# VH-VL binders against o60147: the designs that were tried, part 62

Target 1, 175 residues: o60147
Amino acid sequence: MLEKNKYLYIFRHIQTNQVLLSQGNVLKKTALFQLPYPLQKPVAPNGMRPAKLRKDHWVPLLKVEFPNESMFQSVFMQLLNYRKYRSVQPLTSDLLKLPIPVRRRKIMRQEVPNTIADLADILNKEKFPENSVRLQLSDKSDSEYADWPPSVQIDSEEIKLSRGFREKTTVDEAR

## First folded at step 19 (VH-VL)

Design om1
Fold by ESMFold2, fold request of step 21:
Structure om1 (fold): chain C 175 residues (1-175), chain A 121 residues (1-121), chain B 109 residues (1-109)
Amino acid sequence: as target 1 above (175 residues)
Amino acid sequence: EVQLVESGGGVVQPGRSLRLSCAASGFTFSAYGMHWVRQAPGKGLEWVAVISWDGSNKYYADSVKGRFTISRDNSKNTLYLQMDSLRAEDTAVYYCAKDEGHKSGWYFDYWGQGTLVTVSS
Amino acid sequence: SSELTQDPAVSVALGQTVRITCQGDSLRSSSASWYQQKPGQAPVLVIYGSNNRPSGIPDRFSGSSSGNTASLTITGAQAEDEADYYCNSWDSSGNHLVVFGGGTKLTVL
């Protein structure tokens, strides 16, 4: 009789930093429809929709556990719409000065911080109950892109998804 | 000054096609998302479609999805609307509109004069 | 509820103040813009960002918003203000990015 919890999974592209939203922890080919449609150019590394899904190019960014499917569907739809809204906004003057390939790359590199900020903005406006939404990140410092409402519990443990993620090994300074 | 001039409207039979153009001048056309908005006779404004600055993102109202195609040619400063499988319900004045951009919401600061499309048998 | 609801018609005496309202859930997340349309003419933007007046629009036009409601106020209404007025918003929750209200016909008596 209890409603099943619903998870939102967000992936980023290892090269372009583009973002895909998913209901499951493994991307399906239909997620590629979230990427821009290629005009008269080949589907290429410039961030346009490729013909095939390369799962090895997409790594976990974050996941969100909602108490029910209705909340998941509402936030999922809103995140997609925030992206659409941003995609049709006018260019800023600093972007206009850039050659088009550089401009597109700079726009794509903002998708991670923009998506995280969008999620927080949606959750602040949706008035969910306190601690009802559990957020887990692959890199906890990414939570710093936004101010989170009381409804969000940020998990202390970072994500370990089946596809894995790339960790950059750091060498501690010698003592 | 900023000007938007629509053309290509006319009387057509249901099931036929028509292509609208919107010629832009007085601003950097390639910097802006562009919209089509229509108005049936005696009715209100209805958003139709939007296209991103480079044409890589396009979005449509449900009523026209699959039948209409928005496009642009930044080298000609021109916005287009290809209307296929026209229906009587598509009869309207079609406006192109420029979005100046705002942090939230829409800011359609310039509109064309409109071009009338009449779909009748 | 991705619709924006406006009264179909309102009247104001010359020189008096009138408020045109627009209601919808999208307004909780979106600012409103307002467009004036006179018969046979294209719409003209009169308010954006809920409360900002573009250059060239008379000071008698002002806007406000609260909750799911946006308002356009005309103080000291003039004969030339007789027109249809449409509110507009972004809709983050629906299938359409751009939503217009049904319009309000303002009659200046």
Scores: ipSAE 0.844, ipTM 0.932, lowest interface PAE 0.5, mean pLDDT 88
Fold by OpenDDE, fold request of step 21:
Structure om1 (fold): chain C 175 residues (1-175), chain A 121 residues (1-121), chain B 109 residues (1-109)
Amino acid sequence: as target 1 above (175 residues)
Amino acid sequence: EVQLVESGGGVVQPGRSLRLSCAASGFTFSAYGMHWVRQAPGKGLEWVAVISWDGSNKYYADSVKGRFTISRDNSKNTLYLQMDSLRAEDTAVYYCAKDEGHKSGWYFDYWGQGTLVTVSS
Amino acid sequence: SSELTQDPAVSVALGQTVRITCQGDSLRSSSASWYQQKPGQAPVLVIYGSNNRPSGIPDRFSGSSSGNTASLTITGAQAEDEADYYCNSWDSSGNHLVVFGGGTKLTVL
């Protein structure tokens, strides 16, 4: 059980490209609190927090294995705060020329590369032991969004998905 | 010229509510996050809350979480702070501050003159 | 916030140089900003992004950073520089996204 607590999963929404952070490979309903508060009707395509978690709308983006839960917790908290920081960033002049829904979509589309970059930045600052952090991506090319420190070992294999867009495990293969 | 003007301060008893307003002018209000920062008498500056440009993201200091609500009306260029369940320790001058400069760090380039909130029995 | 620390008081003679230093882990992740506050007035931004001066701020004000520290330097202190100075940064590790130092009272002698 403790082994699961050292795994960070980042999920991507299949339509909006928004990201959710998760401890372990199963998204909890509390993860929805990471999404923007609905200003109008909570519609997922608009990037607002829905009333219900649709797990089938989220696919694993990357998995990070930490040496222990403490390291996981530290990075997890920092990632959340990086997102918060970014969420209040001033709008560029280009965005201001667009309708509000389009602005939001443009911003959401940057969440994946921004999150990956944030993770790398955090790990660079943490200075964990060499090859102590294991990173697996659903798309290996996504690793190019950032420079990774020596503490990070990038897996050669990509995350495999099963039905429901969760990581495929040996248990899933037996079904 | 950028201007921020706070209002709504006054004397209230503990447990009561108060709503502060900040009228903004001289810049594109809807493009920026806005902050509340307070200062107790004779004390330092304390960050209170921030709201994103469209109000979709709100974050609070632990000291006010669950009691204060930050909001905005971009059509009126106005920032609000709803303060509920007020405590003596909430006594302070409350400033609204304009968010700026994420590339160069998080800072406030403009501040209002503040409005005094006194919570006393 | 206690996450950024600075000396509560410093003194400087007229025309001399003074440095006010701020220390905290948040400064490793974010550049510092500095604010001047005179009695009965609102804070005024004097330095941002470690060493950028807003319009209207005299060139005698400068900023620097190293590791988990940031400093505000006044070269050639003037009588009008007597004020409280606060450092500020973004906090990536806590729930207080924005943190201020405790403030430094600068006396000009």
Scores: ipSAE 0.845, ipTM 0.914, lowest interface PAE 0.5, mean pLDDT 91
Fold by OpenDDE, fold request of step 21:
Structure om1 (fold): chain C 175 residues (1-175), chain A 121 residues (1-121), chain B 109 residues (1-109)
Amino acid sequence: as target 1 above (175 residues)
Amino acid sequence: EVQLVESGGGVVQPGRSLRLSCAASGFTFSAYGMHWVRQAPGKGLEWVAVISWDGSNKYYADSVKGRFTISRDNSKNTLYLQMDSLRAEDTAVYYCAKDEGHKSGWYFDYWGQGTLVTVSS
Amino acid sequence: SSELTQDPAVSVALGQTVRITCQGDSLRSSSASWYQQKPGQAPVLVIYGSNNRPSGIPDRFSGSSSGNTASLTITGAQAEDEADYYCNSWDSSGNHLVVFGGGTKLTVL
């Protein structure tokens, strides 16, 4: 069993492409607080914070192994704040011409590349030791969204997590 | 011309509630995040809260979390700050400020003249 | 939580140059903005994005940054420049998204 305290998992929503950050490979209900607050009751609009976490709606995007929990915590906090900054950014004139639901969808579509870019930026600024951070992606091509510092070692193997955030076993592959 | 006009300030007792308003004009209000910043008498500036363009994201300073609620009505070009469980240390001039400049740096390009909130027994 | 620090008071002779410096870890990740506040008035943005001036701000105001520091420079101080000056930045690592310096009272002699 992996030491959860030094592992960052990032998940994406299969429909909206929204991103959730997790300490360890199991999403907690509290992760939903990372999503925008629902503006209307009783049902949250698409892209807003749902009442319940549907783990089956989320797939792993990437895994980061840090040397220790302290480094994890620092990067985790910064990622959250970067997302907060983006959420407050002014709308472009092009977006203002669109209906609000369309605006939101367009913004959500950029969450994955933006999050990856944020991670790279944060790691570049932190200047961790060379090859001290291990990055594993579900899709290796996603690494192209950013320039990674020497502290980051990108694994050649892709993440093999099933829906529900458990590691795939040989039995699972046989099914 | 961009204008921000705060209102709703006054004298209240500790534990009471007060609601501030900020009327915005001269720009596309619904395109921008809006902030509340306060300044205690004779003291410096303190960030209080921010709300995104559509109100879907709200963030607060630790000093006001759980007590203050930021909101907005884009149809009225108005920003609000609901202040509950007020404390003496909440005494300040409260400014609304327009968010701007995320690509070239973070800043507030326009400020209201402020409204004074006094919390005293 | 990250904080920004600046000297509480500085003085400058009329026509001379003064630099107000702000220091903090948040400045490593974000550009500083500067605000002028005169007594009984609201703050006014004078510098943003490290060294950008809004329209209407005199060219004697300039900004610079280095490492974890940012500076506001007034070249050729005028009497009307007497005010409080606050630096500001976003904090990527703290619990407060927005941080202000403690303010610097500038006296023009």
Scores: ipSAE 0.843, ipTM 0.914, lowest interface PAE 0.5, mean pLDDT 91
Fold by ESMFold2, look of step 20:
Structure om1 (fold): chain C 175 residues (1-175), chain A 121 residues (1-121), chain B 109 residues (1-109)
Amino acid sequence: as target 1 above (175 residues)
Amino acid sequence: EVQLVESGGGVVQPGRSLRLSCAASGFTFSAYGMHWVRQAPGKGLEWVAVISWDGSNKYYADSVKGRFTISRDNSKNTLYLQMDSLRAEDTAVYYCAKDEGHKSGWYFDYWGQGTLVTVSS
Amino acid sequence: SSELTQDPAVSVALGQTVRITCQGDSLRSSSASWYQQKPGQAPVLVIYGSNNRPSGIPDRFSGSSSGNTASLTITGAQAEDEADYYCNSWDSSGNHLVVFGGGTKLTVL
C-alpha cells in the first residue's frame, strides 16, 4: 500500500509566545479556538482570542512528521488535552504573588517549554518504532526542554520561513 | 476551614433553566480551577464542567455542552452553573469541587454537600 | 472518553484486607485518585496521585498502580469503611478531562 506522511505544525505568537497547533503549514481561523475566551476588553498581545487571525503574528516553532494519519491524530488530540489539563491547574504561589497582567504574561511564556515537554512525554509513552518520527525546530535549543525517545529523530536543519510570515526572531542569550 | 456551599437547586420542568451557585470560603478562591460534578439518584459520579482560575478556559462533558455554562466571580468567591434546556437526565445532586492540583491526575480535596436538581414533568 | 471499570461490589470480613481495582486506558498517563462516599454524603478523598494519603485518612488506606490498573487497598477493614468507592483520572486521549469509575460498593461483614 502507498502511504502518505502527515505533518503536525506548531506555531508561536511573536509577542505573547502562545502556541497554536495546526494540521497545515498555514493557520486557519478555527485555530483561534485554542486561545482563551476574551475577558473584559482584551487586546492583543494580552493573549485573549482576537476577532480575526493575523497570520503575520504567528511563526513556526516546530513541525513533526509522522508516517501515518493514525499516529498524527493520536498525538494531536493528546497535545490539545495536555493543554486543557494544564489550563485548569491551580496557580503556584509564585504566580499568585504577581499582578494579574504580569501573571498572565508569565503563564503565556510557559506555553513553549510546556508544549515541547508534553510532546516528548506523549512520544515517550507511545510504542512508535525507532526513528519513525522526525522533529524539526525553528530554534534547535528548544529541544533541550525535554528528553526524547528513540522513536524521534531530530532534524539537524532549522525551519526557515519563505513567504507570508515574519522570519523567526533570534534571541541573544549571550548576555 | 475550607467551605463550599451549593445553592439554587429545585424542581423544574424540562426545557427550563436553573442557575446554581457555589459559595467558597477558607482559601484563595482565585488561585484554583473549580469543578461541577453531579450524581443522579442511585447512580455514580459524573463530571460536568471545569473553569480555570480566571475564567478564561472552560470545558464541559459532552452530555451538557451547549446547554450548561460554568462561570465564576472571583470578587465574590462564587462559582456558578447556568443550566439551560434542562432534561430529565439532568436530575442529580450537583457538587462543586476544589482541585488542589496534581502533576498527573486529580486532587479534589474539598467538596460541597450538594444541591438537588429535579427535572420532571 | 475512556471508561474506568470497577467491580460493582466487594465484600471483606471485619479486620481483613481488601483490594478495590480500577481499570482503564487513561491510567497509563494519569494517576488515579480515590473517593469514599457514604449514603447522602459528599465524596471524601482517600487517595490521590495513585499512592498518596491525605492527612486525616487512616493508615489502613493505601493505593498502587501498574499499567492501566489502579488499586485501593484497605488493610484491617473496619465497619466504618463500608461505603461506595470511586476512582477517577484525567483522560489524555478522550473528550473528557475528568473520568470517574462506576463505583464499588464495599460491604464489611
Scores: ipSAE 0.835, ipTM 0.923, lowest interface PAE 0.5, mean pLDDT 88

Design om1
Fold by OpenDDE, fold request of step 21:
Structure om1 (fold): chain C 175 residues (1-175), chain A 121 residues (1-121), chain B 109 residues (1-109)
Amino acid sequence: as target 1 above (175 residues)
Amino acid sequence: EVQLVESGGGVVQPGRSLRLSCAASGFTFSAYGMHWVRQAPGKGLEWVAVISWDGSNKYYADSVKGRFTISRDNSKNTLYLQMDSLRAEDTAVYYCAKDEGHKSGWYFDYWGQGTLVTVSS
Amino acid sequence: SSELTQDPAVSVALGQTVRITCQGDSLRSSSASWYQQKPGQAPVLVIYGSNNRPSGIPDRFSGSSSGNTASLTITGAQAEDEADYYCNSWDSSGNHLVVFGGGTKLTVL
């Protein structure tokens, strides 16, 4: 159980491309707090924080193995704060020409590359030991969104997904 | 010319509520995050809260979490701060500040003149 | 805030150069902004992005950064520069996204 605490999973929403961070491979309902506040209406619009977590709407984007939980916690917190920081950035003039729903969608589309870039930036600043952080991606091409420090070892194997958008386990491979 | 004008300050007893307003003009209000920053008498600046351009993201200092609510009405170019369960330590001049230039780092390029909130028995 | 530290007071002779320094871990990850505040007035941005001056700010004001420090320098201090100066940054590692220094009172002699 202690080993589970050193794994960062980043999930992508299958429709909006929004990103959720997770400690371990199972999304918790508390992860929804990472999403924007819902509007005053009873039903949260697309991209806003829903009342219930639909795990089947999220697929693993990448997996990061840290040497220990402390390092995980540090990076996890920083990733959240980077997201918060980005969420309050001024809108560009191009975005202002668009309807509000379109603005939101465009911003959401950038969450995947932004999150990957944020992760790399954070790891570059943390200066962890060489090859101490293991990164596994669902799509290896996503690693190109950032320059990774020597502390990061990119796994040659991509994340394997099973039916239901979960990572394949040894048990799954045997089936 | 960019202008920020705070209002709603006054004297209140502990436990009471107060709502501050900030009227913005001279820029595209709906394009920017807005902040509240306060300053206790004779003390330094303390960040209170921030709200994103559309109000979908709100963040607070720990000192006010659960008690203060930041909001905005872009149709009125107005920023709000609902202050509930006020305490003596909330006594301060409250400034609204315009967010700007994340690419160049975090900064507030314009500030209001502030409104004084006094919480006393 | 304990996250950014400043000397509480400094003095400078008229026409001389003074440097106000801010220190904190947040400065390793983000650039500093500086604000001037005169008695009874609101803060005014004087430096952002470590070394950018807003329009209307005299060129005697400059900024620099190194490691976990940021500095505001006034080259050729004028009487009107007497004020409180606050540094500011965002913190990626803490629970407080926005942090201010404790402020430095500058006296022009």
Scores: ipSAE 0.841, ipTM 0.914, lowest interface PAE 0.5, mean pLDDT 91
Fold by ESMFold2, fold request of step 21:
Structure om1 (fold): chain C 175 residues (1-175), chain A 121 residues (1-121), chain B 109 residues (1-109)
Amino acid sequence: as target 1 above (175 residues)
Amino acid sequence: EVQLVESGGGVVQPGRSLRLSCAASGFTFSAYGMHWVRQAPGKGLEWVAVISWDGSNKYYADSVKGRFTISRDNSKNTLYLQMDSLRAEDTAVYYCAKDEGHKSGWYFDYWGQGTLVTVSS
Amino acid sequence: SSELTQDPAVSVALGQTVRITCQGDSLRSSSASWYQQKPGQAPVLVIYGSNNRPSGIPDRFSGSSSGNTASLTITGAQAEDEADYYCNSWDSSGNHLVVFGGGTKLTVL
């Protein structure tokens, strides 16, 4: 029998470095609603919400195991709201000086550090037992974007990018 | 220096539409998220909607979702609110507001003088 | 909870000190801003970031916060301070990004 989900999966786009949050270890098409809607175009330009999910464009960034499903749901909702809040904030002066395509690329490049910082900010405000929230990163140096509370245990092993969040397949074993 | 001027309010019957405009001057309009906030007669302030600097992100209060559309034209320094399927409870003064952006929280440093929308049979 | 609760009305004698309070769970994660609205006029920002005063706002206005409560204090209240006062916050846990309190009518006696 299946237990309620207590895992957060975060993906990064291989080209734009945009971030998608997921309840499952494989992205669903509905995750694309987290991306901005295409401006003045019938199809999505690079970085905007595409018509189709290309799962090969999205690789693991990090995985979090929470103590229970209630904590997962709270953090997941808050992360989505932090992203909405950031999306409507004013541009900094350095961004204003850039041509719009360059500006959008620079904004998208900030999503990885911003999401990691937001996750840590949320977790620092929660009261959980020491080491009760397990964090695994694809690149351990990404933990340096934030100061983590004592409740977070960072896994020493990195996520292997070639297999997404899944570990191995029968094809991989054949080598 | 910074000015926001709303227009387009009026008296309309329920089920009809109106389009509000907010003309901005004295600041780089395209750098800011912009908000609509309304106030029914004798009542408090109610947030309505927000739009990101380039219009690619839009968020609404539950009371107006599916009926109102926020938009902007950065070439004209103008914010819009398209109000469809109007109801009596939408009767209010509608303000546009600029968020200066600071710490975790909101910082609506400039407001327009408002435009009155009356929805009555 | 996405509500910000304010007392509907408060009175102060001319020249005396008054405190207007705002309570809600969102204030644990969000700073507060405060808006003054006089009859027939647009709101005016008087405090942001819980305790900062914008240029042009008299220094008799101050703000503070603790836990889920924010306060606006007017020291030495003047007749022109008679207005409605609204608190405002971000809500990271709710469906609305922007939350206003119900407002407090300040009467200067």
Scores: ipSAE 0.824, ipTM 0.923, lowest interface PAE 0.5, mean pLDDT 88
Fold by OpenDDE, look of step 20:
Structure om1 (fold): chain C 175 residues (1-175), chain A 121 residues (1-121), chain B 109 residues (1-109)
Amino acid sequence: as target 1 above (175 residues)
Amino acid sequence: EVQLVESGGGVVQPGRSLRLSCAASGFTFSAYGMHWVRQAPGKGLEWVAVISWDGSNKYYADSVKGRFTISRDNSKNTLYLQMDSLRAEDTAVYYCAKDEGHKSGWYFDYWGQGTLVTVSS
Amino acid sequence: SSELTQDPAVSVALGQTVRITCQGDSLRSSSASWYQQKPGQAPVLVIYGSNNRPSGIPDRFSGSSSGNTASLTITGAQAEDEADYYCNSWDSSGNHLVVFGGGTKLTVL
């Protein structure tokens, strides 16, 4: 098995499109703490943090391979900070016009593109060596959510993880 | 204009308790996290505690964990710090600070004038 | 690591430029904020988000960051700039969410 220390996996919830970050291809229960209550308003929607981690409810969004763990850690923490900041941003007038449940769903649905954009922004600022970061997406079209710096090499192959974060087997592919 | 005014400081003996207050005005208090930061005489700034906007989340520095309790009353626009089991090393000016966020991090955009707590025998 | 290090003291001639640097691992993941503190006064935010100035802060104050370092630069130091300067960052990896540098005493000569 590949060393997980330099691999960032981003997962999305199959229903809510919530996003979780992971070091390595296996989500830890502590990942749920990525969905914390913000220090500032607005408050996270009720139920935004599931009580339990259902690994089978999460699918891989993308995989990033860094040259080393240090770079991984830097980007990982920055992503968390971006997420935290976004969670406390004022709601737009358009969002405020929507019923709360609809609003919440809309915000949650934006987690995927926002996270991808955040990643790109962070990587643009980090100025890593050219082609030193390998990005692999579950859906290639997701790369369109952001402009990527020269440090990022987008893999032509999509990631192949099944639910539960196992590598896809022939059996899994047949499902 | 944003204002933060600390109160409750004084001289206390070791082992005693003290409760600090921070009265906030000039902003939507209930929308922001709040912090306590202290500064020992002639020393640097030390973060003490933070509380979320609704009080649901609290975090403490290791140096005060288990002894201090941060709380707030949004209806009164007031932040509190309950300090129990005070030690000499807790002697400091205690500041309340407003939490603020940026895309790349967090900071304190407003500070109170501070209130002095002296723990001595 | 939840430690930020600063030089304890620096000096600058009036009208000259000085850079105060802060170093620590937390700076890799969070932007630095800088606070000016004059004797007997509360800290005042002078730079946030690496290089943003709050309203009322002179434009001679600027910030920068690189790797695990952040710097506060005063271009054209004034006498009133003599103060203690503290860098600050956030670290979500531990219980110590907020980290301050040890402070730098700036003397204007």
Scores: ipSAE 0.024, ipTM 0.580, lowest interface PAE 6.8, mean pLDDT 86
Fold by ESMFold2, look of step 19:
Order: structure tokens, then sequence, then C-alpha cells
Structure om1 (fold): chain C 175 residues (1-175), chain A 121 residues (1-121), chain B 109 residues (1-109)
């Protein structure tokens, strides 16, 4: 019997620093629906939903292993909803002083710290057993955006793959 | 003084369309997410939709998804609700509401007076 | 579930204390807000962030929360407090971003 998915994969955009959530180690095209709908003609990098997925523009941010699929599904749905909730919050006074393109870029730059903080907030409110949730980051200093509960074990090894969560091919290891 | 004034309500047949407006004054409209909330006669409050400050994010209740479209024109300080394929169950007073913002909940500090939509044959 | 459950009706004698409750799983993650609605009028915010009063709301209104329950308390109820009261939350685990309770009709005897 095959086991159900219990891994959360999070990607960031190399230019805008926007975040996409994924249940697979490779982004699906449907993940693009997490991005804002275009208001008018897209100009890059404006952060609006593109027509197609450019997988080379999205790099790993973090990976989470949960004890089971049910806990994964709960946290995944909550993260999506935290994102929606933040997207409709009022602008801060410092953002209001900025031209709209600059304002949008600053909002997008907050997605990484905000997503990490939201993940930690959800995990602090859930009652998971100690060390039952394994977190692996591409940059371990990103863990500093949040206070983690005892349930979280932060992996000492960083994610080093640039195109996703896959391991390198063995072509260079061939003798 | 913050004011929200809805308009565009009326009587309409099932399957037809109607467009509501909410005129905003007394605050920086373009800084806020805006909501539509409705109330059927003798019933409670039901959230309908929300739109982000620039209109790039929109979310809907399941009961109206695919039929209603929320929009805004920040140059006119106006919020809109386009209601297509209207059904009898859409009969309600429609309110626009302003969200002042809160870290973990809602803070709908100002509401309009409401506009009545009646869907009947 | 995403539902917020309120008792449909509550009575209080003039000058007495009443507590209106709201229950639902969303309240474990969301702070509650409370709205007063008098007949033929728009809702008015009376409590936000579970326990904060906006300016202009009398001190007799207070709020609290614990677990999946939020409460609105009116101490020294007055005739003008007779209204419908709705709790509200966001739902971090459901499909509806904004959730209202079914409402509680408060009668001041």
Amino acid sequence: as target 1 above (175 residues)
Amino acid sequence: EVQLVESGGGVVQPGRSLRLSCAASGFTFSAYGMHWVRQAPGKGLEWVAVISWDGSNKYYADSVKGRFTISRDNSKNTLYLQMDSLRAEDTAVYYCAKDEGHKSGWYFDYWGQGTLVTVSS
Amino acid sequence: SSELTQDPAVSVALGQTVRITCQGDSLRSSSASWYQQKPGQAPVLVIYGSNNRPSGIPDRFSGSSSGNTASLTITGAQAEDEADYYCNSWDSSGNHLVVFGGGTKLTVL
C-alpha cells in the first residue's frame, strides 16, 4: 500500500521573491492561481499571474515533513488562507507614501518572512508531538523570522538544489 | 467622517443581472480592502466578497462564486458588485463594509446603510 | 466545520449583566469581532480583536475568548441595547474567509 503525501514544499520567485506553496517537489501549473490576477497588461516583474509556469524562475525556500497526510493537509490549507487574509489587509502608512509599482514590490518582498512566520504561528497553535515536524531550509537564517514550537526539528542540512527539491543527476559522477 | 453609501438595488427577475455601487468618502479608499455582506429578510449576516486595495486579489463566498464579480475604481472611490445569474436566494440587503485591519481577525469599523435587492418573477 | 454557533435569543433584566456566546473551530485561530444591529439599521462594531472596544462604544460592552468560544458581555444592560448581535471570525481552515454567527436576539426586559 502506498503512503499519502506528508511533505510541504515552498518555492520563492528569483526576481520578485513571491512565494508558492506546493504538495509536490515540482510545481504544478495550477500553483500559479496563488498569484494575483492581472489588473491589466502584465509587465515583468510585476508579480501578477503569468500565462505559463517558468519552473526555472522558482527555487526552493523550504520543505516540511509532517507526521501524516492529515496534518499536512491542515497546515497547507491554513497557509493558503493566511495568504488570502494578508492580501486583503489595509496598506501601512509607509506603503501609502510610495508609487504603486514600488509599493507592490515591497509587498512582494514580505512574502518570504510572512510565510515563514505564518507557518510557525500555525505550528505553535497545533499540538504536535515534540520533534515530529521536520523543517529544512535553503537558508537556515530564514528560521529567524519566527519562534518555533518544540514540535519542530530544524534540519542542519540546507537545501542546495537550484531547480527544485530534486537531487543532482549522476552524469558528473560517471567515470 | 467616514461614509459608505450603497446604491443600485431594486427588483429583478431570476437569471438577470444587477450592479451595485458603494460610494466611499472620509478616508483613503485605496488603502483598504473592501467587503460586501448581505442579509436576507429575517435572516443573519452572510459575507459575500472581498477585494484587495488595488483590486488584484478577490475572494467570494461559495454561494456566489462564478456569478458575482467584485471590483473597485480607486479614482472614483467606488466599490462595485456585478451580480449575474441572479436567483431568489440572492434576495437580501447588501452592505459594503470597510476593514480597518487586524492581525488575526476582522475589524469592520464602518458599514453602509445597505441597498435592497429583490429577485422575484 | 467553519460554522459559528450562537443561541438564537437571550433575555436580560434592565440593569443586569448578560453574556452572549459564539462557538466554532475558527475561533481557535481567529480573534472575534462583534456587531450590534438594531431593526432597519446597518450593523455597528462593538468589539474587535476579541476584547477591544472601538471609540464611542460604552464601557458596559466587553469581550473575551477561550478555546473555540468567544463571549460578548453587557454589564448594566439598558433598553437601547436591545438588538441582534453577531460574532465574526476569519476561518484559517475553511473555504470562507469571513464567517458570521447566526445572530442572537437580545431582549431587555
Scores: ipSAE 0.837, ipTM 0.920, lowest interface PAE 0.5, mean pLDDT 88

